# Ledger of designs, part 10: VHH binders against Uncharacterized protein DDB_G0275255

Target 1, 266 residues: Uncharacterized protein DDB_G0275255, of Dictyostelium discoideum (Social amoeba) (q8t2u0)
Amino acid sequence: SSILKANFYYKVDWENVQCFVPPCPKYTIQKLNTNEKSQKILDFIFPNGLNKTTLLGDESKTLIVLGTTQPSSKFPNNATDFLVTRVYKSLPLGNKQTSTDKYYMFGDNGTRCKTSPCPNIVAALLNVHSQEIINTISQPYEKNVGFLDSVWLSSKNIRSDDFGLIGQGTIKNGVISISNSFIYLPDPPIKCPELPLLKCVEGNSMTYSRDENRCLVSPRCTKFGVCTLSIPLCNKGYRLVSFPSTELNGCPKFFCDPEFVNKTHK
Short names: E, the ipSAE of ESMFold2; O, the ipSAE of OpenDDE; V2, 0.75 times the mean of E and O plus 0.25 times the DockQ between their complexes.

## First folded at step 4 (VHH; framework vhh_7aqx_2)

Design a2 (from q3R2 with S31R D33A R110Q; at its last look DockQ between E and O 0.01; V2 from the best seeds 0.00; counts 0 for: pae E 14.8 > 2, placed apart)
Fold by OpenDDE, look of step 4:
Structure a2 (fold): chain B 266 residues (1-266), chain A 124 residues (1-124)
Amino acid sequence: as target 1 above (266 residues)
Amino acid sequence: QVQLQESGGGLVQAGGSLRLSCTTSGRTFSRYAFSWFRQAPGEEREFVGAISRSGGYTDYADSVKGRFTISRDNAKNTFYLQMNSLKTEDTAVYYCAADLTYFGSWDESQYDYWGQGTQVTVSS
């Protein structure tokens, strides 16, 4: 078709239904920030680079997808496929959603202030040509998730690129209270760079810092100090990661990363 | 919402021991770090100690270190403050608090839920 279809954001649902005549649609999509009826979807056509196994079935219920519907290539008269442009996955252990929650993406509106609060954030309502100016994004995950990489999450809030998160929440008095954040996949969108191997003198070991993409950076030779033996436990949906940390004098720094993000180091 | 209820407070002589309990309602006990705070008359509420979500880490105020011990029992949805070698200065209302973070916090503002408090009086 010569008609360009608009891409919209949808929440995905999945039901393990028994097909009378296979295949049958097991997915439904709901257009965000609308009261439109859900649509049945036979299959999702994902872009390259995503592990589809983690996005299908029951896991699809955690997704927001950007894309468009099209007739199924296999069953054009009977079924609809969804052509996915972008995928976002829910960050576990958000707060319970409220009936007033809407879905936003955030950007910098260019405002600069000398004093706080500063209304420098634009909250764009997805699928609707509406936006609101806010001064603060309040995320629940720092409180809810032990050893969460707050630098990583914060870096996802306001972006000028396509890799910003989707925030579900309510805006009040210039503050959006996030109940649920959806992370762009894959994360990171670009593979971490390789690091040089340092030859450290005896008694010293190679240590690192971690950047906002969860990549190890700034390798250094550090004298190994005394470390605590306790290993933290991550909340459900998160995996424990560690690296020799420069700031901890060679001791391992621990983070709980969401299971659905790519590993960036061993 | 999680409700916290303290118990075990009372009158005790200096040098004595007391064990406080905090029972938590709900099924999410394992998600929380827990802390004890206390407030003496005319004083600000102060941190006493905390236990991490896993129970593997505890932290105490210097004033109670070596005398007080915090533990938790996930099966009973209860955590405890064992107070030994009590001093008159330990007289206060003791509050239990719950935090979803791993270690808890010295900052009372970080805690999500609070008990009503239990009076501990240490006599000379």
Scores: ipSAE 0.000, ipTM 0.229, lowest interface PAE 14.7, mean pLDDT 89
Fold by ESMFold2, look of step 4:
Structure a2 (fold): chain B 266 residues (1-266), chain A 124 residues (1-124)
Amino acid sequence: as target 1 above (266 residues)
Amino acid sequence: QVQLQESGGGLVQAGGSLRLSCTTSGRTFSRYAFSWFRQAPGEEREFVGAISRSGGYTDYADSVKGRFTISRDNAKNTFYLQMNSLKTEDTAVYYCAADLTYFGSWDESQYDYWGQGTQVTVSS
């Protein structure tokens, strides 16, 4: 082509189709927020230069990819590959999608209010030149997931950089009701800073807080408190993490983090 | 909880081949990316290679690239390290590791589950 193909956001699907003569594409992509027909994809190519010929089969249905198509490296006249620039993955335990759901990214429009509701959020439709102003993003995960890190999730709602979530949902009366949120991968996008190791005086222990990137920060020696023995369980798709918390006087603070994100501490 | 068990280690002549296996518990196998690490006496544990959850992505340390191949067999709940053209510097205890990240990682701190290790000794 005489022009470069633009990058678009696509929902990935997969079907195990019996195929006797290569090429045998098993994936399809469908451009978000459009009625365009799904397109068959043989292989997905990631920017690190390594060939990644398959994603996850049925698990690929939890993915949104940003990128463009190109002729297959193996079958250039008979098949299509997808050049991936970003991958997003849905959080487990969202709500069932509705027929009115669309896919958005969110930004701050600069409006500031003393009272609610405040129409300070831009909801931008992906792939199409359309946006609207809303006042509220309603996430299902605090109700559906025990011990969710709400600070982490809320930090992903409204971003000016590339690391914000994609929200699938329906807007009514200035409120988007999110069915599913798709998290930019990897998370965190930047490796957590290393922490100094402190040697604490007897009776004190190393304690931390956790920032919006799930990184342990502000190491301190804290006088040891009395702790309960209760250890929570996480819902399917989430893993239990803990750290000695400054807020809790050295007692463990627990979160249930998505299993598919990187660990940021032991 | 997943349990990992390595097997297939042993003594082999330089230039020879050996296949290591890492067997996992039950239906949890398809949820994991897997890696091999190795540790020679007195040295730090080092990354050998990784395979993604799907099996479609593999990565290798430069020292083994072209000689070692990682694969997985979901029917047997096993993933493999095929080692060809072995050198005496490949002598080490080899560990398999598992994690729930999509691509796996060369960073050993990302892995929750480790096997006990299997000895590979390459004689000249």
Scores: ipSAE 0.000, ipTM 0.259, lowest interface PAE 14.8, mean pLDDT 83
ESMFold2 (binder alone), look of step 4: mean pLDDT 80; pTM 0.825

Design a3 (from q3R2 with D33A T101V F103Y; at its last look DockQ between E and O 0.01; V2 from the best seeds 0.00; counts 0 for: pae E 10.8 > 2, placed apart)
Fold by ESMFold2-Fast, scan of step 6:
Structure a3 (fold): chain B 266 residues (1-266), chain A 124 residues (1-124)
Amino acid sequence: as target 1 above (266 residues)
Amino acid sequence: QVQLQESGGGLVQAGGSLRLSCTTSGRTFSSYAFSWFRQAPGEEREFVGAISRSGGYTDYADSVKGRFTISRDNAKNTFYLQMNSLKTEDTAVYYCAADLVYYGSWDESRYDYWGQGTQVTVSS
C-alpha cells in the first residue's frame, strides 16, 4: 500500500464527551461534498503561525481544514490525528444553509466580455472532480454586515485558489448564491509592506488608500478638510478599524474587519 | 481547452541538475494552476509539485522539498521544474498537468489536462 495520502477538505465539528479512559477524541471531521462517514480525531497538528487553542474548542465548528489523517503519536493503535495543511474560518453573519448547498473554490477562466453577465468564473467542487462555469457570485455579507470591506471580500472570491476563500452555496442559472464564506488563515496571507516614514509640511497630514489585502497604500500628504464624525458600531464578530483617507480629504475612513483576521493598521 | 507538452528530460548523473519545461497551447495560460507528477517503473503516479495561478503559492512532495523548484513564465506560456541534487530514486517519467482551480490536492484525478510525459534517468 501507498505511504503517501492525498489531502482533502473537511469540516470540523466538536462535542464534549464523557471520558473515563484515554484516548478521548472529541473532534470529528466530515469530508466536504461527500457522503463518507465522519471520522473521530484526537488531535490536530497545525502549521506554524496559527494559534491552535484559539482555532479549536468552541471555535472549531467554524473551521474547514485541508489535510490528511495519520496515526496518533500518543495512541498509534487506538486513535487518529489530523495533519493540517490549510485552515479556513467562516465569516460571521452569513445566511442559513440550504439543503442544495455545496462547497466550492473559484477561479478566473480567462473569458472576457463586453457586456454582463460574463461566464468568466469556474466553480470547482472541493474533494470531487467536477467544475461548472458561472457568471456571478452573490454573497450575503454586504447586506448583513455594516462597513464590510467589499473590495477585500470580492478579491477573495476572484482569487479563491490563491489563499482566498471557500464558498458554500447553491448554483442556479449561472449564479452561485453564497450562504457562508470561509476565509483562508492567516489573512492577509503575506504581511503588508511597511509604510515609509515621511513627514508632511505643517498643515498637511499623511493619507492613504486601502488595497484588496486590507493594506494601507499610496501615501500622500494632503490638506485636511473639516470632518464631521460619528463613529460606527460593528456587528458581532467584527472589529472597527480606521485610517486617514485620501478620498475623504484626510478624514478617517471606517471598516469592520473580521475579528479573526490579522490587524494591518488601526 | 489547453494542451501540454513536456521537454528537458534525459540522462543525468546523481548530484546533477535538470530543468523540465511544460509548454502550453490553448486559450489562457494565466488562468491555470500547474502541477508536476512522476511515475517510476512499476509504481503508481505520484505528486511532485504545484504552482498556483498567480504564482504566489507553491507546494512540494516531502521527497523533493529543498531540491526542486516549480516556476511559471506567463509571457512564454511555459512552466518549469528545476531539479537540483538529483538522486537515483528521482528516475521516473515526469508529467505536467493543469487545472483551472488549485485544490492543494495530490489526487491526480482532479486534473483534466495532462502532457505525454518526459523520461528522467539519474545514474550513479
Scores: ipSAE 0.154, ipTM 0.554, lowest interface PAE 5.2, mean pLDDT 83
Fold by OpenDDE, look of step 4:
Structure a3 (fold): chain B 266 residues (1-266), chain A 124 residues (1-124)
Amino acid sequence: as target 1 above (266 residues)
Amino acid sequence: QVQLQESGGGLVQAGGSLRLSCTTSGRTFSSYAFSWFRQAPGEEREFVGAISRSGGYTDYADSVKGRFTISRDNAKNTFYLQMNSLKTEDTAVYYCAADLVYYGSWDESRYDYWGQGTQVTVSS
């Protein structure tokens, strides 16, 4: 009877090597929060819904994957493939990593407090039987990324579903200082709902709000206001998005979204 | 601390069905992924299957794939193992386990919280 191989979280690396005899493994995986030796991987088998072309090559160096190794279908005796269950992608412009940084996933531990700080978060160390209670997740991206959707990012920290982020960082005094966050792919995990087209009276236009999934919601007819003409620039790795905002009286609201997340609106 | 309690075990004929339940104490049910394990007499404990926090992911051992289904009800703080087309080789003590992180197939040593187990006996 074949022993089931356990799934683990791995960081992926890629090297553009020339094969003496093609194909040859160009990828390596390193088990997170361990000192295990890296393993050579010939190919990744991704779940449905993900375009592997956009995730492999040099881009793979930004990935964390959950999965297991298996003999290659093409070269079972000589090569190993990686069967991927989940994919996470690094959010650009994190802080510099320290040697003490570890990888965590977070959850609500059920604690409720009247005053801050409140130790209501559990930080689970990936691949290792360990966890720690914390009160704050400190993300670097608000400072490093202009026009970042902080509501979107914050919503990824603690979740009761499967779409929480992986945080790389260090815990001290109840606070995890994150150097790098890895976002579950695809994002959003569920396609945004279709919106109705409103017929607004003259002088009014259809405006929206944006939810934590970056979906446009709550369409309204809003009277035209005076708008500024300045268009912001996004940092490297981010794309500019805008929509007519109800909050801004019909003026465009701007965000810089990571390039690797799916577009949710024009 | 999370406490797990299995129920629903018993004697069933081959080809029959049985549904096991695991109830979790506390207010943090939604924060956990869950797994089922089993141990047959004279054998090592083996992974049966797992379910993620939302239930969106499930994994099963090859030996039970297509026959067993894991589900969860967050409102009841309970997750389940539906066992269909049972075989004599499915006879074992079944254990439920909890983990904050979903791995699917996982080493049993990873789990901090275990149930006491429930006996499932499949007769020929």
Scores: ipSAE 0.680, ipTM 0.849, lowest interface PAE 0.8, mean pLDDT 92
Fold by ESMFold2, look of step 4:
Structure a3 (fold): chain B 266 residues (1-266), chain A 124 residues (1-124)
Amino acid sequence: as target 1 above (266 residues)
Amino acid sequence: QVQLQESGGGLVQAGGSLRLSCTTSGRTFSSYAFSWFRQAPGEEREFVGAISRSGGYTDYADSVKGRFTISRDNAKNTFYLQMNSLKTEDTAVYYCAADLVYYGSWDESRYDYWGQGTQVTVSS
């Protein structure tokens, strides 16, 4: 067991071109933050618990994968497969990437300040031994996506459970301007806790809040409220979800969640 | 930057127990996942076990599963390795290492920060 396999983060690309002679690899991977040559990949081996059919083909262009290459199971001398340890998928409706963008993960350096700016964030380049102290992560999605769950997204910047996002962006003057954020899959990484079985007295209905993992929490019995019957529309790539909200006196609160994340309530 | 220091090594008889600590002088402890590695004389460094930032995810080498337990205390900036049922083959220098992106990885080249090591010697 002296043989060490290296795991790196790769951006996935795909092209549906005609192929006359097998093996016919249609994917390429490019190691993030490097100028290393792209590699052809025949197939990806994903961890259990993911819907692989929604992550392959054209959808794979939105992926970053962590893992290693290995000889193809079908063509071991002629093709390469990729053994995936983790997968991340970009949120729709980011900003256009720039030539200065790099790929980062973020950590809390433990500094606490009375005033802004507070240089309390470590921005670590993926795949290379380089990091930088910053004070602000600027996300584009609150402006770009109607009804986005901003608490959920902001919680992904630095998470205690290691399921934080990968940010593609440019750092200037202690601020990273994110072009695209890549969300760890599955989301949530751990299923929502079950709610207790509660009954409301006559005239009341059960209402909830939603936490940073998109889980319904804090069940309350609330008197029936008067609600506007206005149903919002979500941008392409997002699906509408709702729940009876405590803060809205039992009226539905709406979010537009990415279509690629798991539903957390019905 | 983070500085790591291992402590708690020493001499112990086979079947005994020992607890190692890894302490940081840095303010970024909660931002890192941590791993223990070990190296016997003349051998390559090998993975022992790892713990996520939250402590909710741990991983262990097969050779130590069920005998060693990893934990962390973010308030004390300390990362622990509890070693039980020690064997002579556990004799090595034990190192702690820190990484921002670790989960399920055993690749030592991904760790940005390393301690100086603490000697564990298990006698028969």
Scores: ipSAE 0.015, ipTM 0.415, lowest interface PAE 7.9, mean pLDDT 83
ESMFold2 (binder alone), look of step 4: mean pLDDT 79; pTM 0.806
ESMFold2, look of step 8: ipSAE 0.000; ipTM 0.333
ESMFold2 (binder alone), look of step 8: mean pLDDT 78; pTM 0.800
OpenDDE, look of step 8: ipSAE 0.017; ipTM 0.318

Design a4 (from q3R2 with D33A F103W R110Y; at its last look DockQ between E and O 0.64; V2 from the best seeds 0.00; counts 0 for: pae E 17.0 > 2)
Fold by ESMFold2, look of step 4:
Structure a4 (fold): chain B 266 residues (1-266), chain A 124 residues (1-124)
Amino acid sequence: as target 1 above (266 residues)
Amino acid sequence: QVQLQESGGGLVQAGGSLRLSCTTSGRTFSSYAFSWFRQAPGEEREFVGAISRSGGYTDYADSVKGRFTISRDNAKNTFYLQMNSLKTEDTAVYYCAADLTYWGSWDESYYDYWGQGTQVTVSS
């Protein structure tokens, strides 16, 4: 007789209002890509390994959650909890959303072209079983965020695993103009491999590349180069990171990573 | 743009085992979650089981839980249904289905792409 609960994607909102009579839910969820009314949520039950403090309260306004509702463990007749399967958090400094924005995940449809535009991308609406073919995902973050790791972000657009981003945007003329991208948490979803122990001879330093998961890879010893250090400032919501770069002859390469993702080096 | 093709169906004695395969055209296999459905004559199509894009989530209909196992091999671009302890009630056409959005859903209306089906017949 047990019916499996369906999982849907919801946008989370939060209001810090006074409530004198328990239960006092301060969160709402709204099913993405629908006009269903928002529903009050007392508490979220997250998968292990997530820091709830940085995900709840006012910070929850940046979240999309995948999961289902259930009666509250504390107030089962009077309140609703949300059982979270996956959490996504928006990158800071997107573009302002528009009334035509919808929420999508993207896939490769197998089409290959010699020239652009190439209609090789499936844009699938979340919660609503509908899709359309596009040729371009246009992200706002390289323009809006200095020192963004564009390889990392681009790697999240279309993934072979479950860890691709959710894009909020409007499709026109085969191009989705993303206003906000929501990153699967935790990022990276699998911890970085440990690097081999390596010592460099005098006059050399250990240098690295950084892969699409923000992991340091390809360690090697490089003779010190001359560096002109201009240490950048990151926009609010982003954290400065650096590593000695093989590409830059041992000079630091800088990125501004979202503050909400895990550190992967240093 | 993606075609699914089932194989491995046939006649098997009750209590026996059979493995079905589902292959896809092109290089989009890893972009999809997959499910198996089945349809006996005169009945509506029934959910059998599903697997997520990564293989980290699986789910099964109660009628097959413990007897059937689904898996995927991204290196071979193949999605499998291992059927053990087969019963005559398992006789049906088995369909492979794909879902881009990874819902893990047992609702057939959420699947974009379907194979042509493969017949499984379990004799007493």
Scores: ipSAE 0.000, ipTM 0.212, lowest interface PAE 17.0, mean pLDDT 82
Fold by OpenDDE, look of step 4:
Structure a4 (fold): chain B 266 residues (1-266), chain A 124 residues (1-124)
Amino acid sequence: as target 1 above (266 residues)
Amino acid sequence: QVQLQESGGGLVQAGGSLRLSCTTSGRTFSSYAFSWFRQAPGEEREFVGAISRSGGYTDYADSVKGRFTISRDNAKNTFYLQMNSLKTEDTAVYYCAADLTYWGSWDESYYDYWGQGTQVTVSS
């Protein structure tokens, strides 16, 4: 009889320990926003659509998982597995966490204002029945990550779907200062649509815009202009992406995307 | 503040079907996951099922799996519990609840707002 268990959010830790008798638990989970003791986990059972190999081992230390524990299928009496419902991955180059940092998800509370600041955001404390009203989510990544797609990141803050980010941070004076953001995986949650190949007249080339999901959209034939020759470098944990941009008159637009998100274009 | 109101409850014969609705006030319907709970006389309130913000994820108690379905309509600020193949043991007051997180739980402490409940009676 499958006992319905509550799903909670956990931070994952990993240690490459030598097993006295293999296999042994190398993972631990800590329930967010609580002082509960960490639990040893033998294995994670991930949902479909995720590349497990990229989420295990030392890399698991960057994860927040939603799910529940269950006895291991291999060692039901001696070991515990974690059934994962959702996975979130930390964005590289956040700020250092403070002792007061907690983990939040965000929603729109329906408030509309004529003037700023507008307390229109609800910050829900994960795993506990608590929330705060805030007016601003302050992310560190624009400062710390060159050529970050701010539109993409901002779009993750408050969502009406299931793909919002988890923010670790501290709230003060209506502002949450984020130290670390965790992105829902896979990203994008929906594959980018295929685009038609335009036949552009001579002197014109096909260009694109990029949407909040990092998908190329709105193909156009654009007159080719003069472009700068400089190619930016991305910070550690980020990869350089580019596309012919309509906005830049056919010149390449550059972004540094996190390595763990799916590529959406060449 | 979100107000929830259940409707659609009533008397139904075993094997029959009933559809409950929960209407949410305000402009924040899309910000919440929703769940259904029920409480039978003399019993503790129990989890029935949940639906995520987008509706892309649902979960059900084992006792109702395959018989009950939860859906939501964001345009109408309403989510539903379709109950098929009803049994006498399904007799209870059914409550809808709202969770600001993306996913509902059987843990009642997760929920921010509750409806007043609607009576469902299944006769033999």
Scores: ipSAE 0.060, ipTM 0.540, lowest interface PAE 3.7, mean pLDDT 89
ESMFold2 (binder alone), look of step 4: mean pLDDT 81; pTM 0.825

Design a5 (from q3R2 with S31N D33A L100I S105T; at its last look DockQ between E and O 0.01; V2 from the best seeds 0.00; counts 0 for: pae O 16.1 > 2, unsure alone 64.4 < 65, placed apart)
Fold by ESMFold2, look of step 4:
Structure a5 (fold): chain B 266 residues (1-266), chain A 124 residues (1-124)
Amino acid sequence: as target 1 above (266 residues)
Amino acid sequence: QVQLQESGGGLVQAGGSLRLSCTTSGRTFSNYAFSWFRQAPGEEREFVGAISRSGGYTDYADSVKGRFTISRDNAKNTFYLQMNSLKTEDTAVYYCAADITYFGTWDESRYDYWGQGTQVTVSS
């Protein structure tokens, strides 16, 4: 007979509750975009390459997981585990969700226009057989997060690979207003390329640009400029990173990157 | 919208091989994940295998693992199923299907776009 493993997207919840009798599932999952009841989950089985410690317990409340349930390895008749295919984690400091918010992934429908608005985006509901054509994805994070890498975030909206974000939001008049974006993990999904070693002549220093994957690229020797001494602070949930920037004549360029993504440079 | 057309089906002896192709029209091929499904007479349609947008993730039904391989060529807008070590149980109409949200579900009801199918018959 055939065995169909149906994968769906679920929001994860957690509560640290005292348990007297095993099995003691402390997680629940709720299928996105549906009214299905939440399910109890004892353990998650994550794919390789993820830091499980930062994804479990209270941290799991910010997750969307793609996968399927299976009987628990320890309590096969009494508990359920979740076999994870993909993990997405919300960026801190989104907007408050509204009752009309739904969860979407986005694609390019091939339409090209000379003027705005251009209805060139497919917004597809997760789990549910429905999609809409829209013209604009509106993110809250440039306003809410100081020193956000907006090129990095913008690159996640619509991708030709498998690593686009999930957007939680409401569509009105061809525009989705995103409350929360969930980032595919690990980020970057592909390890940054190694940089060649360069020797700079005296008076110059090695400088870089940063690409849409937060990788340092285009190493160059640059005459050292005069730099401002101010160092920004990041909002909670974000870490300060810097690199000697070609754009800034060797002076540090700063970003506040989410604490949950991999570091790509010192 | 995407249009799908299967080809490459036919009659083959048990132990033999076939390669199915699914071609699509349009510039949006890279936005879609693809799956193969099959249906034998009098049976429910069943999942065979799936491939992600980039080709970096594949999955297969247990009944075909190790014998079937899927791949895609985004430059040619074509999605393939290589079937080796065929068994009489593999006799079915094979369908290709496309979905933008593939990352999540092998549920056939999720797929918006389907080909018309190609017959594979394994004798002996």
Scores: ipSAE 0.018, ipTM 0.505, lowest interface PAE 7.1, mean pLDDT 84
Fold by OpenDDE, look of step 4:
Structure a5 (fold): chain B 266 residues (1-266), chain A 124 residues (1-124)
Amino acid sequence: as target 1 above (266 residues)
Amino acid sequence: QVQLQESGGGLVQAGGSLRLSCTTSGRTFSNYAFSWFRQAPGEEREFVGAISRSGGYTDYADSVKGRFTISRDNAKNTFYLQMNSLKTEDTAVYYCAADITYFGTWDESRYDYWGQGTQVTVSS
């Protein structure tokens, strides 16, 4: 077709239906922030770099996808495929969604204030040419997820690139209360740089800091101190990660990272 | 949101013991590390001690080491400060605090939730 189709954001649903004649559509997509009817989808065509097996089936219910529909290459008259441009995955342990929740992406509108609150955030309503100015993004995850890397999550909120999160929530009095955040995949979008191996003197070991992409950075030789033997437990949907921390004098720093993000270090 | 409430404060003689409790609301007690802080009149609030999520790690201010013990009971959504060998200088309002992001910290700014405080007075 010579007509360029627009890409839109969709929530994905999946049902394990029995096919009379396989294959049959098991997925449905719902256009965000609209009352449009859901559409049946036979298959998703994902961009390179994503493992389809981890995104399909029941897991697809946690996804927001940006893309467009097209007739199935195999069944052009009977089925529709979804060509995916971007994938976002729900961060576990958000708050319960409300009926008034909408889906937003956030940006900096350039406003600078001397006093608080400062309306410096634009909340753009997905799929709709509408936006609202807000001053605060209130995320639930710092309250719900132990050992969460708040620096990582915060860095996802307001971005000028394509890697910002999608926030589901309600805006009131300049504050958006997020019920659910969807993280762009893959995360990180760019692979972490390799670090040099330092030769530390006896009694010292290599330690690191962790940046907003969850990459280890700034390797140092640090004298090893006394460390606690206690290891924290992560909430469901999160995995425990650790690294020798410069901040903790060589002791391991622990984070609970979502299971669906890529490991950035051992 | 998590609400914290202290109890067990009161008047005690020097050398005596007191046990403070901090009860948390909600179902996410196990997600938090907890700490005790105290503030004496005319002084800044100071760290007393902390306990990790698992309870396997505790840390104390030097001023209370060997005398105070922090424990937690996840089943009761409560953590405790056992204060033994109390001194007059231990007189303060004691606050409990919850931190979901850190294993334990001396930085009060990192804590997400605070109790209202309970008065502990140690008389000579």
Scores: ipSAE 0.000, ipTM 0.210, lowest interface PAE 16.1, mean pLDDT 89
ESMFold2 (binder alone), look of step 4: mean pLDDT 78; pTM 0.798

